# Designs tried in a protein design chat: miniprotein binders against F-BAR domain only protein 1 (FCHO1). Part 7

Target 1, 248 residues: F-BAR domain only protein 1 (FCHO1), of Homo sapiens (Human) (o14526r1to248)
Amino acid sequence: MSYFGEHFWGEKNHGFEVLYHSVKQGPISTKELADFIRERATIEETYSKAMAKLSKLASNGTPMGTFAPLWEVFRVSSDKLALCHLELTRKLQDLIKDVLRYGEEQLKTHKKCKEEVVSTLDAVQVLSGVSQLLPKSRENYLNRCMDQERLRRESTSQKEMDKAETKTKKAAESLRRSVEKYNSARADFEQKMLDSALRFQAMEETHLRHMKALLGSYAHSVEDTHVQIGQVHEEFKQNIENVSVEML

## First folded at step 19 (miniprotein)

Design k5
Fold by OpenDDE base, last read:
Structure k5 (fold): chain B 248 residues (1-248), chain A 105 residues (1-105)
Amino acid sequence: as target 1 above (248 residues)
Amino acid sequence: SPERIERLKEKIEELRNLIRELERILNRAREGDPEELWDAFEKISELMEQIMDAAQQVWEAARETGDEDAIEEAFDAIMKALDALFRAIRALQRLMDELERELDG
């Protein structure tokens, strides 16, 4: 709340410009995240294909001699690694769909927010209409005050003074009513401005929450794959240890 | 259409010119006495209405283009308009506060 208020009440009063500048970066960040995940998925797919080729290379090992069983261990491990990276590719491709769906929802939300902020302009019409009467009402009051002061200086009759005072009082009451109408129209405008600022804040906070959730899903997918890769490496080590020198 | 985008740009420039005029008046009035601001009050109010109307026309024209970049440019101009209108209202509020004190005295 303080951050948004400070921009409206600061020396430059660039409140809406600053708030919207932050909000409009949301869709850009979403696109950049999708592009990043897409690039990672491409890398993982490329690695998977390379491991599958490495498995074929192991299969071309000489079937003769005591080392032949170890080529099968290399083949099996390379195939398992290829599958792990392929599964990560799939998970990341599914995550990209989620990011893109979120991007479409953002565009709809931004469109609606812009329309709502533009509706704040309607409050200016009411304020303009009531403001135009204020200078005239003030001038009328001041003229009545000057007339009353003149009559006082001229030592005018009490009856004439009472009439002048009554006119000044009526002019003051009319001016007060004009000020009250202006203040009411101003308050409506200020409320609509505040509501628009709060919408921008809510959009930014919601965006950050979604981005964190998407990053969490990314991190989890990568971590799960690394656990599986670790298992393949342990199995590879065990398979080598199980190849007895006597069976060579 | 290219023609609609050009018309939108013209309307945005009209809005920017009105904002600059309002800012010029507000800056002069801030450097002067309260009576100078009262003298400018009617003109400030007229400019506020003109800015509102121009901003609405900019938004309608932007929506008719269906171009996202044009809509963003229009909206940026409207944000500047709203900020300028807010500055005007805050300047006039000082006069209202002074006037209320004079009426209560």
Scores: ipSAE 0.562, ipTM 0.823, lowest interface PAE 0.9, mean pLDDT 87
Fold by ESMFold2, fold request of step 20:
Structure k5 (fold): chain B 248 residues (1-248), chain A 105 residues (1-105)
Amino acid sequence: as target 1 above (248 residues)
Amino acid sequence: SPERIERLKEKIEELRNLIRELERILNRAREGDPEELWDAFEKISELMEQIMDAAQQVWEAARETGDEDAIEEAFDAIMKALDALFRAIRALQRLMDELERELDG
């Protein structure tokens, strides 16, 4: 912890600014993912509607013409493709809801984290109080030490030397107590700073894991749809083969 | 709400000025011997309290806005304040170590 503090907050290091940089971008990237998926869902919906219109076009082909059985194959294939893309649209719309729900939870976590980081200022109040008293306590101790040394050099009575020694020891003990209070308050402040830094790192890791999980869901939905599209294509080829020349 | 954001920005600038003053004093004192740092100690301690007070006022004002962008700007300023306070406290540690040696010897 003291190693992390010295290594991270060295003379020219910008502690929290460097550490918070990635964490700060988390909610932005969550919203950008939602927007990306929303655009993909719109593309899929548009495609679905276009395929449905193409199916209607195939139904409007000349019903008594020699090509009519093959227009029916086009109609069936176009309808099934439209359904594939409509289902993907619905899956992506559901995923957008998951991304936005995560985003709301993420914002709550960030607000809680900010309050905890700001509460570190309370530890500064204790430090400031002790720090304001230290210079006078030190000066008093130093003055008592100088008095004691002056009396020693002047060869004063033992009674006066004993009084000076007692005053010096009392001043030393008071100063020692103040240094101990300062060090205790410093340790508390440093622990709170470390806790905040560790919280930022944990938040970034959690965010990345959650975003990867959402991306995995996206990839799985797209993959499932492409498998279905492949099945429609195989059916299309088989249906063409089943239309004999005599039927035409 | 716009006047709340205006007041917040004024408080943030006050905080930034205090941080700059602290950093100036720390940079000059770090180049000197320990007695020069002791001479600056009282001013550093006063600035630490002023920065703490100003940072708390920034946070209070930011929460009053209810604006997420304003709260984020305030938080960034408070983190910079905490970083400066941490550096000040580390710089003063040399003096605490010196006092402990003197009191033991």
Scores: ipSAE 0.750, ipTM 0.911, lowest interface PAE 0.7, mean pLDDT 86

Design k7
Fold by OpenDDE base, fold request of step 20:
Structure k7 (fold): chain B 248 residues (1-248), chain A 105 residues (1-105)
Amino acid sequence: as target 1 above (248 residues)
Amino acid sequence: SPERIERLKEKIEELRNLIRELERILNRAREGDPEELWDAFEKISELQEQIIDAAQQVWEAARETGDEDAIEEAFDAIMKALDALFRAIRALQRLMDELEEELEG
């Protein structure tokens, strides 16, 4: 933990700020992903509607002549394609709901994390309280040392020297306690800063995992639709070949 | 309200000024002798209290706006304050180590 803190808080590395900036972009990327999927869903819906119109156009083909059965092949294929794209639209719309739900959860998590980081100010408040007492404790110790040294130079009685030494010792003990309190408050603050950094890292890692899962769902939905489209195209080829054999 | 947002911006700027003052003291202290470092310690301790109070006021004011962008700006300023305080405290650690050595000797 100290090593990560030392490397992370190196004199030049605003590591905490960098981690927070990464986390701050999370909700933006989530929104942008939702917007992208929404635009794709709109395109797929538009294409589906266009294919459905194309199917109607094929159905209006001249029923007279040897080409008439091929218009039915076009109609069926166009209807199947329209359905494939409509199903993709539905899948993408459902995925958008999942992205938006994740975005709402993310905002709640970010809010909580911000409140927790702000609570680190309480540790600084404790440190401020002990920091104000430390100079006074130091000054008192130094004054007692100077008094003892003066009495030594003046060849004062052993009894007076022993009293001065006792006072210096008590001042030193008071200063030690002040230093210990400061070091404890400092360590608590440093630990809370480190904990906040680790939380930011964990939030970013969690975000990236969720985004990867959402992208996986997107890719799967698109891939499945393309497989279905491929099947429609193969059926279309086979139907054309079958019409050609029936005309022989 | 627009007035609350403007008041928040003023408080954020006050906090930023305190941070700049802290950084100025730190930069001077790094080049100083042990007594200059103790003078810096006292000044930093005084500024630390002011920074905390200002940061708390910034956060409270931001929360009262209910504006997410205002809360984000406030948080960014508080993060900078915490980072500056952390660097200051770390730079002053040497004084504590030296003082502990003097007390053990």
Scores: ipSAE 0.629, ipTM 0.874, lowest interface PAE 0.9, mean pLDDT 87
Fold by OpenDDE base, fold request of step 20:
Structure k7 (fold): chain B 248 residues (1-248), chain A 105 residues (1-105)
Amino acid sequence: as target 1 above (248 residues)
Amino acid sequence: SPERIERLKEKIEELRNLIRELERILNRAREGDPEELWDAFEKISELQEQIIDAAQQVWEAARETGDEDAIEEAFDAIMKALDALFRAIRALQRLMDELEEELEG
């Protein structure tokens, strides 16, 4: 797993947008998969119906002559093939329902995630409120430092110097508290942004796992049907071999 | 309604303009002296409030439309706002570090 976290906070900080863009494509791929499976199911159903018609054609073969038993072999084989493709159609139709259900769950998850990301604005609001006070607190501290230095240069009384020092210390303490509040609000916002990024990553990983599982189910359904088709072909060969030339 | 969608588009464009302004200030601040950085801090702090208010209005307006494409466009704009704010806040961390050093000295 490439440490997406290290690239996330690169110099251009486009990582959050990139993660969300990946997540945003999830519902599209889910829909496209459903459409693909639906088209395959339609093809299999059409083929099944065609094989059933071919079976009827074989059944209309002349019952007279030495070739007549072979028409029954064609009929039976065509009927069995029609059933194999019909069963695949059913399996694919059931899989489409699973894909669509997943798509609905995905949309609900995305909606919830969007609301949670929007709630991070509240952390910025807290930070904004503290940020407005910080420059004033800094200015007050600097002004007190300058006043103290002026009084020192003027050789002012020790009592006045002590008062100026006390004021500077109080201004410094006030500024320190403002910085601490700012840093706390900043850290909360940064954490919420990180949590949102991790959530997007988890959503994408979960999506890819679901898509892989659905594709696995598709592949398995197709494979199982092809095994059955293979069996029908083998039975067809055996049935032809069992029709002796002496019985024709 | 078409009118609500148009109003939403106007609000999204307002939010985008605020983000562009934030990015412009941030880019200038990177080249500035400490006092220019503090001036940038003040301006960014003011823009933060405006961006939040605009983003909240965009989101509420989008929700009122019930249009999925409108909600998505609104969300994309808010995501860009959050990214820009995050970058600005991180760039200003240096000012806090310098200020802490001044207070400990």
Scores: ipSAE 0.631, ipTM 0.875, lowest interface PAE 0.9, mean pLDDT 87
Fold by ESMFold2, fold request of step 20:
Structure k7 (fold): chain B 248 residues (1-248), chain A 105 residues (1-105)
Amino acid sequence: as target 1 above (248 residues)
Amino acid sequence: SPERIERLKEKIEELRNLIRELERILNRAREGDPEELWDAFEKISELQEQIIDAAQQVWEAARETGDEDAIEEAFDAIMKALDALFRAIRALQRLMDELEEELEG
């Protein structure tokens, strides 16, 4: 609030431009995240297919040869690794769907926000209406003041002086009311400008929080796969050790 | 429609020209005494109304295009118009403050 209040009162154009610049980049960064995850999913899928081919290579070994039990260990390990990376591919494809869905909702929110910001023109329209009447109202008041002074200097009757004073007081009250209407309309306009700035900040905070959650889902999927890969490697080592040299 | 987008860009440029004129007049008037600012007040008020009307026309035209890039460009122009209007209104506040003081006395 203080951050926005300081920029809003001192350099509101600067604060408005800076805040919207960040908000404007939100949908772009959402699409870029989806594209990045899509490329990672492609890498994982390619790896999975390569490991499946390696497993087939191990299956082409001599079935009745002395080394056959160890070729089977290679085959099983390669198959399991291929499946680990295929599972990550599928998790990433599901995450891409989540990112794109967020992107769609984000665009809807941005469209609504633009309409609300543009409606600020209605508030300044009210101010403009009062603003156009002020010079004439001020001139009228000043003219009544001059009339009153002229009559006082001419030693006019008290009845005429009272009438002139009444006219000046009425003009003063009319001008005071116009200034009050101007200040009220200005305050409304300023509040709507502040509301827009606060909305931009809230939209950016929500965007960053949601993007962080999506990155967390990405990190979780990768971590799960790495744990699985480690387990496959431990099983591979145990299977090698379990093959008896005397059985070979 | 390419024709609608081109007309929108013309309306945006018209709005930008009005904003430049307002800023030019306001900058000259702000460096003067309060009576110089009153002298400019009527012209500033006229430009403010022209800018509001032009901005509303820009938004209406942008919405008719249905083009996201055109709508974004229009929105940016309207944001700049709102900022210019706010700066002008802030500069004129000195005059309102002086009137309030005079009328309370």
Scores: ipSAE 0.754, ipTM 0.911, lowest interface PAE 0.6, mean pLDDT 86
Fold by ESMFold2, look of step 19:
Structure k7 (fold): chain B 248 residues (1-248), chain A 105 residues (1-105)
Amino acid sequence: as target 1 above (248 residues)
Amino acid sequence: SPERIERLKEKIEELRNLIRELERILNRAREGDPEELWDAFEKISELQEQIIDAAQQVWEAARETGDEDAIEEAFDAIMKALDALFRAIRALQRLMDELEEELEG
């Protein structure tokens, strides 16, 4: 912890604030992704409706004209394109549900994490009582040391020097116990601070991984539609070439 | 509740003032020898206790609002308090190390 503490927590803007700023934006970015996908779904639905209207235009062509078989090819192609984009609309609406479900679970995880981080204050509370006693305990020890050195310099009786030595040893033992209690409470607090920092890192890594998976699903749905559109276009070209000029 | 949000804002500002005072005292004492840090030790420890109490009151008040934005602001303030407490405890560590060395002998 001393290596991590020396390089992570300093007078620079390092600390919980640095790690949490990205984590804090997680739920916001999740909502923004849902909004983006929702807008794309609206665009796809509008396109689908426009293609359906275009198909109706092709149907309004005169069936008695010599161009009628080619207008039928336009009608079929436009209908199929409308269906391609409608299907993408539905896939995107399903993906939005996935994003929002992740967002809800994310909020629950963040709430639990905040409570755990705040509970670190309990660890520092233990330190408080010991801290109040240390200056007095240290002063007592130092006073006993000064008394012992004064008696040694004065060359008083061995009995008095032994008594002063015993008092100094007792004060030293009391101070040593206080320092031990302080160090134990400090170590516990420092460990909990480290644990919280690691939680933030893990949460951010999990969020990024999940967001990449959602973006992958989005990309797959769009790619599938693009392939289908290409197939409709190839069919359109083949149908045009299959119309016989002789059948006029 | 506007009254609960106002009360929370007052508690957050109190916490921020305590953190600033702790940093001021610690920065001054850091520039001196170990005896200057010992002279400031009691005041630093008192501020640490006040910060812990103020941070706990901030969190309790924030949860009572039920307002997500208020809870987030309170959490940010508490994280800054924990960071400041950690830095203060690290600065005092050399005093504990010196005592341990002296008492071993």
Scores: ipSAE 0.753, ipTM 0.910, lowest interface PAE 0.6, mean pLDDT 86
Fold by ESMFold2, fold request of step 20:
Structure k7 (fold): chain B 248 residues (1-248), chain A 105 residues (1-105)
Amino acid sequence: as target 1 above (248 residues)
Amino acid sequence: SPERIERLKEKIEELRNLIRELERILNRAREGDPEELWDAFEKISELQEQIIDAAQQVWEAARETGDEDAIEEAFDAIMKALDALFRAIRALQRLMDELEEELEG
């Protein structure tokens, strides 16, 4: 039994609705994640284009005496940084496709779940049918019991007493069968309600796990880019060291 | 589609009114003795049938709209209906238990 199980059907806790409240926010959060990643991809693309433009400016700059080799160091570094950020842009665009595909799968699962929950009305309809018959069945049984008691007080023949007893037994059996049908239909309805609640819990858990995995992919892509940027920085430092003042 | 959404809104309101009536009758009968609950049983059963029918009509109308927001509103109303029906059925279980005891004796 889960934490929510002990409070699921209490008077203050609508249980069923509370569980769904969390679930229905899933598609919203999926769309928000896609939008966030899209904005980050735009930032990275803008950076990439700016670095590429800076690289071209370094290539077209007027030589300032012997400064040309140092302009080349700037050009190479700027060009490599542009490539780093372009690759991250591409990785993030691919991740957005993954998030949107998950979103489509999520909506399909939600539609199926809603149809299954609504189908519970069929189970309660069976129960309602039996419920409508019970008052009449009970009244018939009580009337047969009164008839039997009346005949006993009147000292009626044994034949008439046996006939009344048979009618009472038949009415009792009919009522007993109706109660059994009611209890069976109630158990079926209650099981379907529980199944729906358990499905809501499972859907929320699955959503959170998948969102965590998508965030992991995002973090990995960013980390890979940071490693590449560090490598470009080390190459930049080495390229500066390789240019001698005597050669300038 | 706006006309279909308006018709859906009317069906949802009818469903909500039926649920309120069920809760009102059940709360009054439950506070009384068991024979008062038997007296109300037929009316409670009629309301349950009306709620089921109204909820089914709400769902059919919602699917006809093709509008995801309308479908979500309809689903919320149907969940409240199922919850109310469940609570009513649990409240009536005492009557079934009493009948079983009487018929076994």
Scores: ipSAE 0.741, ipTM 0.904, lowest interface PAE 0.7, mean pLDDT 86

Design k7
Fold by OpenDDE base, look of step 19:
Structure k7 (fold): chain B 248 residues (1-248), chain A 105 residues (1-105)
Amino acid sequence: as target 1 above (248 residues)
Amino acid sequence: SPERIERLKEKIEELRNLIRELERILNRAREGDPEELWDAFEKISELQEQIIDAAQQVWEAARETGDEDAIEEAFDAIMKALDALFRAIRALQRLMDELEEELEG
């Protein structure tokens, strides 16, 4: 804990602020990802519609020529491609819903975290209260030390010296208690700050894991569609090879 | 309301001014003798209270707006306040250690 605190809170390290800024960018990246996937889905839908129109164009081919059976091959393949891209569009639209849901959850988590960090002000308030008493306790101790030293120099009676010493000891004990209270309040504040930093780190790590998972789902959906498209192209090739010149 | 947002901005600026003052005192104290450090301790202690009060008022005012952007701006200011306070408290650690040594001796 001390090493992390020292490294994180060194004189030059705004580590807490840096972590917070990183977490603050999380919702932005989530939104940007949703927007990106939405644009991709729109492109795929547009392509699907274009392929469906191409299929209709193939169906309007002249039925009277020996080439007519090949127009059916074009129609079938174009329809299959249109369906592949339409299915990808659907998958991406579903993924967008997942991204948006994650974004809502993220905002809720961030709100809670902000409230928790603001509660650290209460620890500083406790520290402030103790801090105000500490100088007074110190001054009282120093004054008692000076009084004792004065009495020593004046060769005062042992009874008076003993009384002065007792007062100095009591003032020292009071000062020690003030220091202990200060140190305790400081430690509580420092711990709350460290806990907040660790929460920010955990939030960022969790965010990155979710983003990677969403990207994985995106990549998988695209890959699966490309495999299907590849199959349609192979079927197209086979269908052309199966049309004999005699059947044309 | 626009008026609440403006009031929030004013409070945020007050908080920022207090933070700047704290940082100024800290920068002077780092080069100071033990008595200068104690003077700094007293001033920092007073500023701590003012900063806390200002930060709490900023947060309350931000929450009353219900505006997410206002809440975010308020939180940013509070984070800077907490960071400055943390640095201040840490810089004063040496003074406390020296005082403990004097009391044990």
Scores: ipSAE 0.609, ipTM 0.861, lowest interface PAE 1.0, mean pLDDT 87

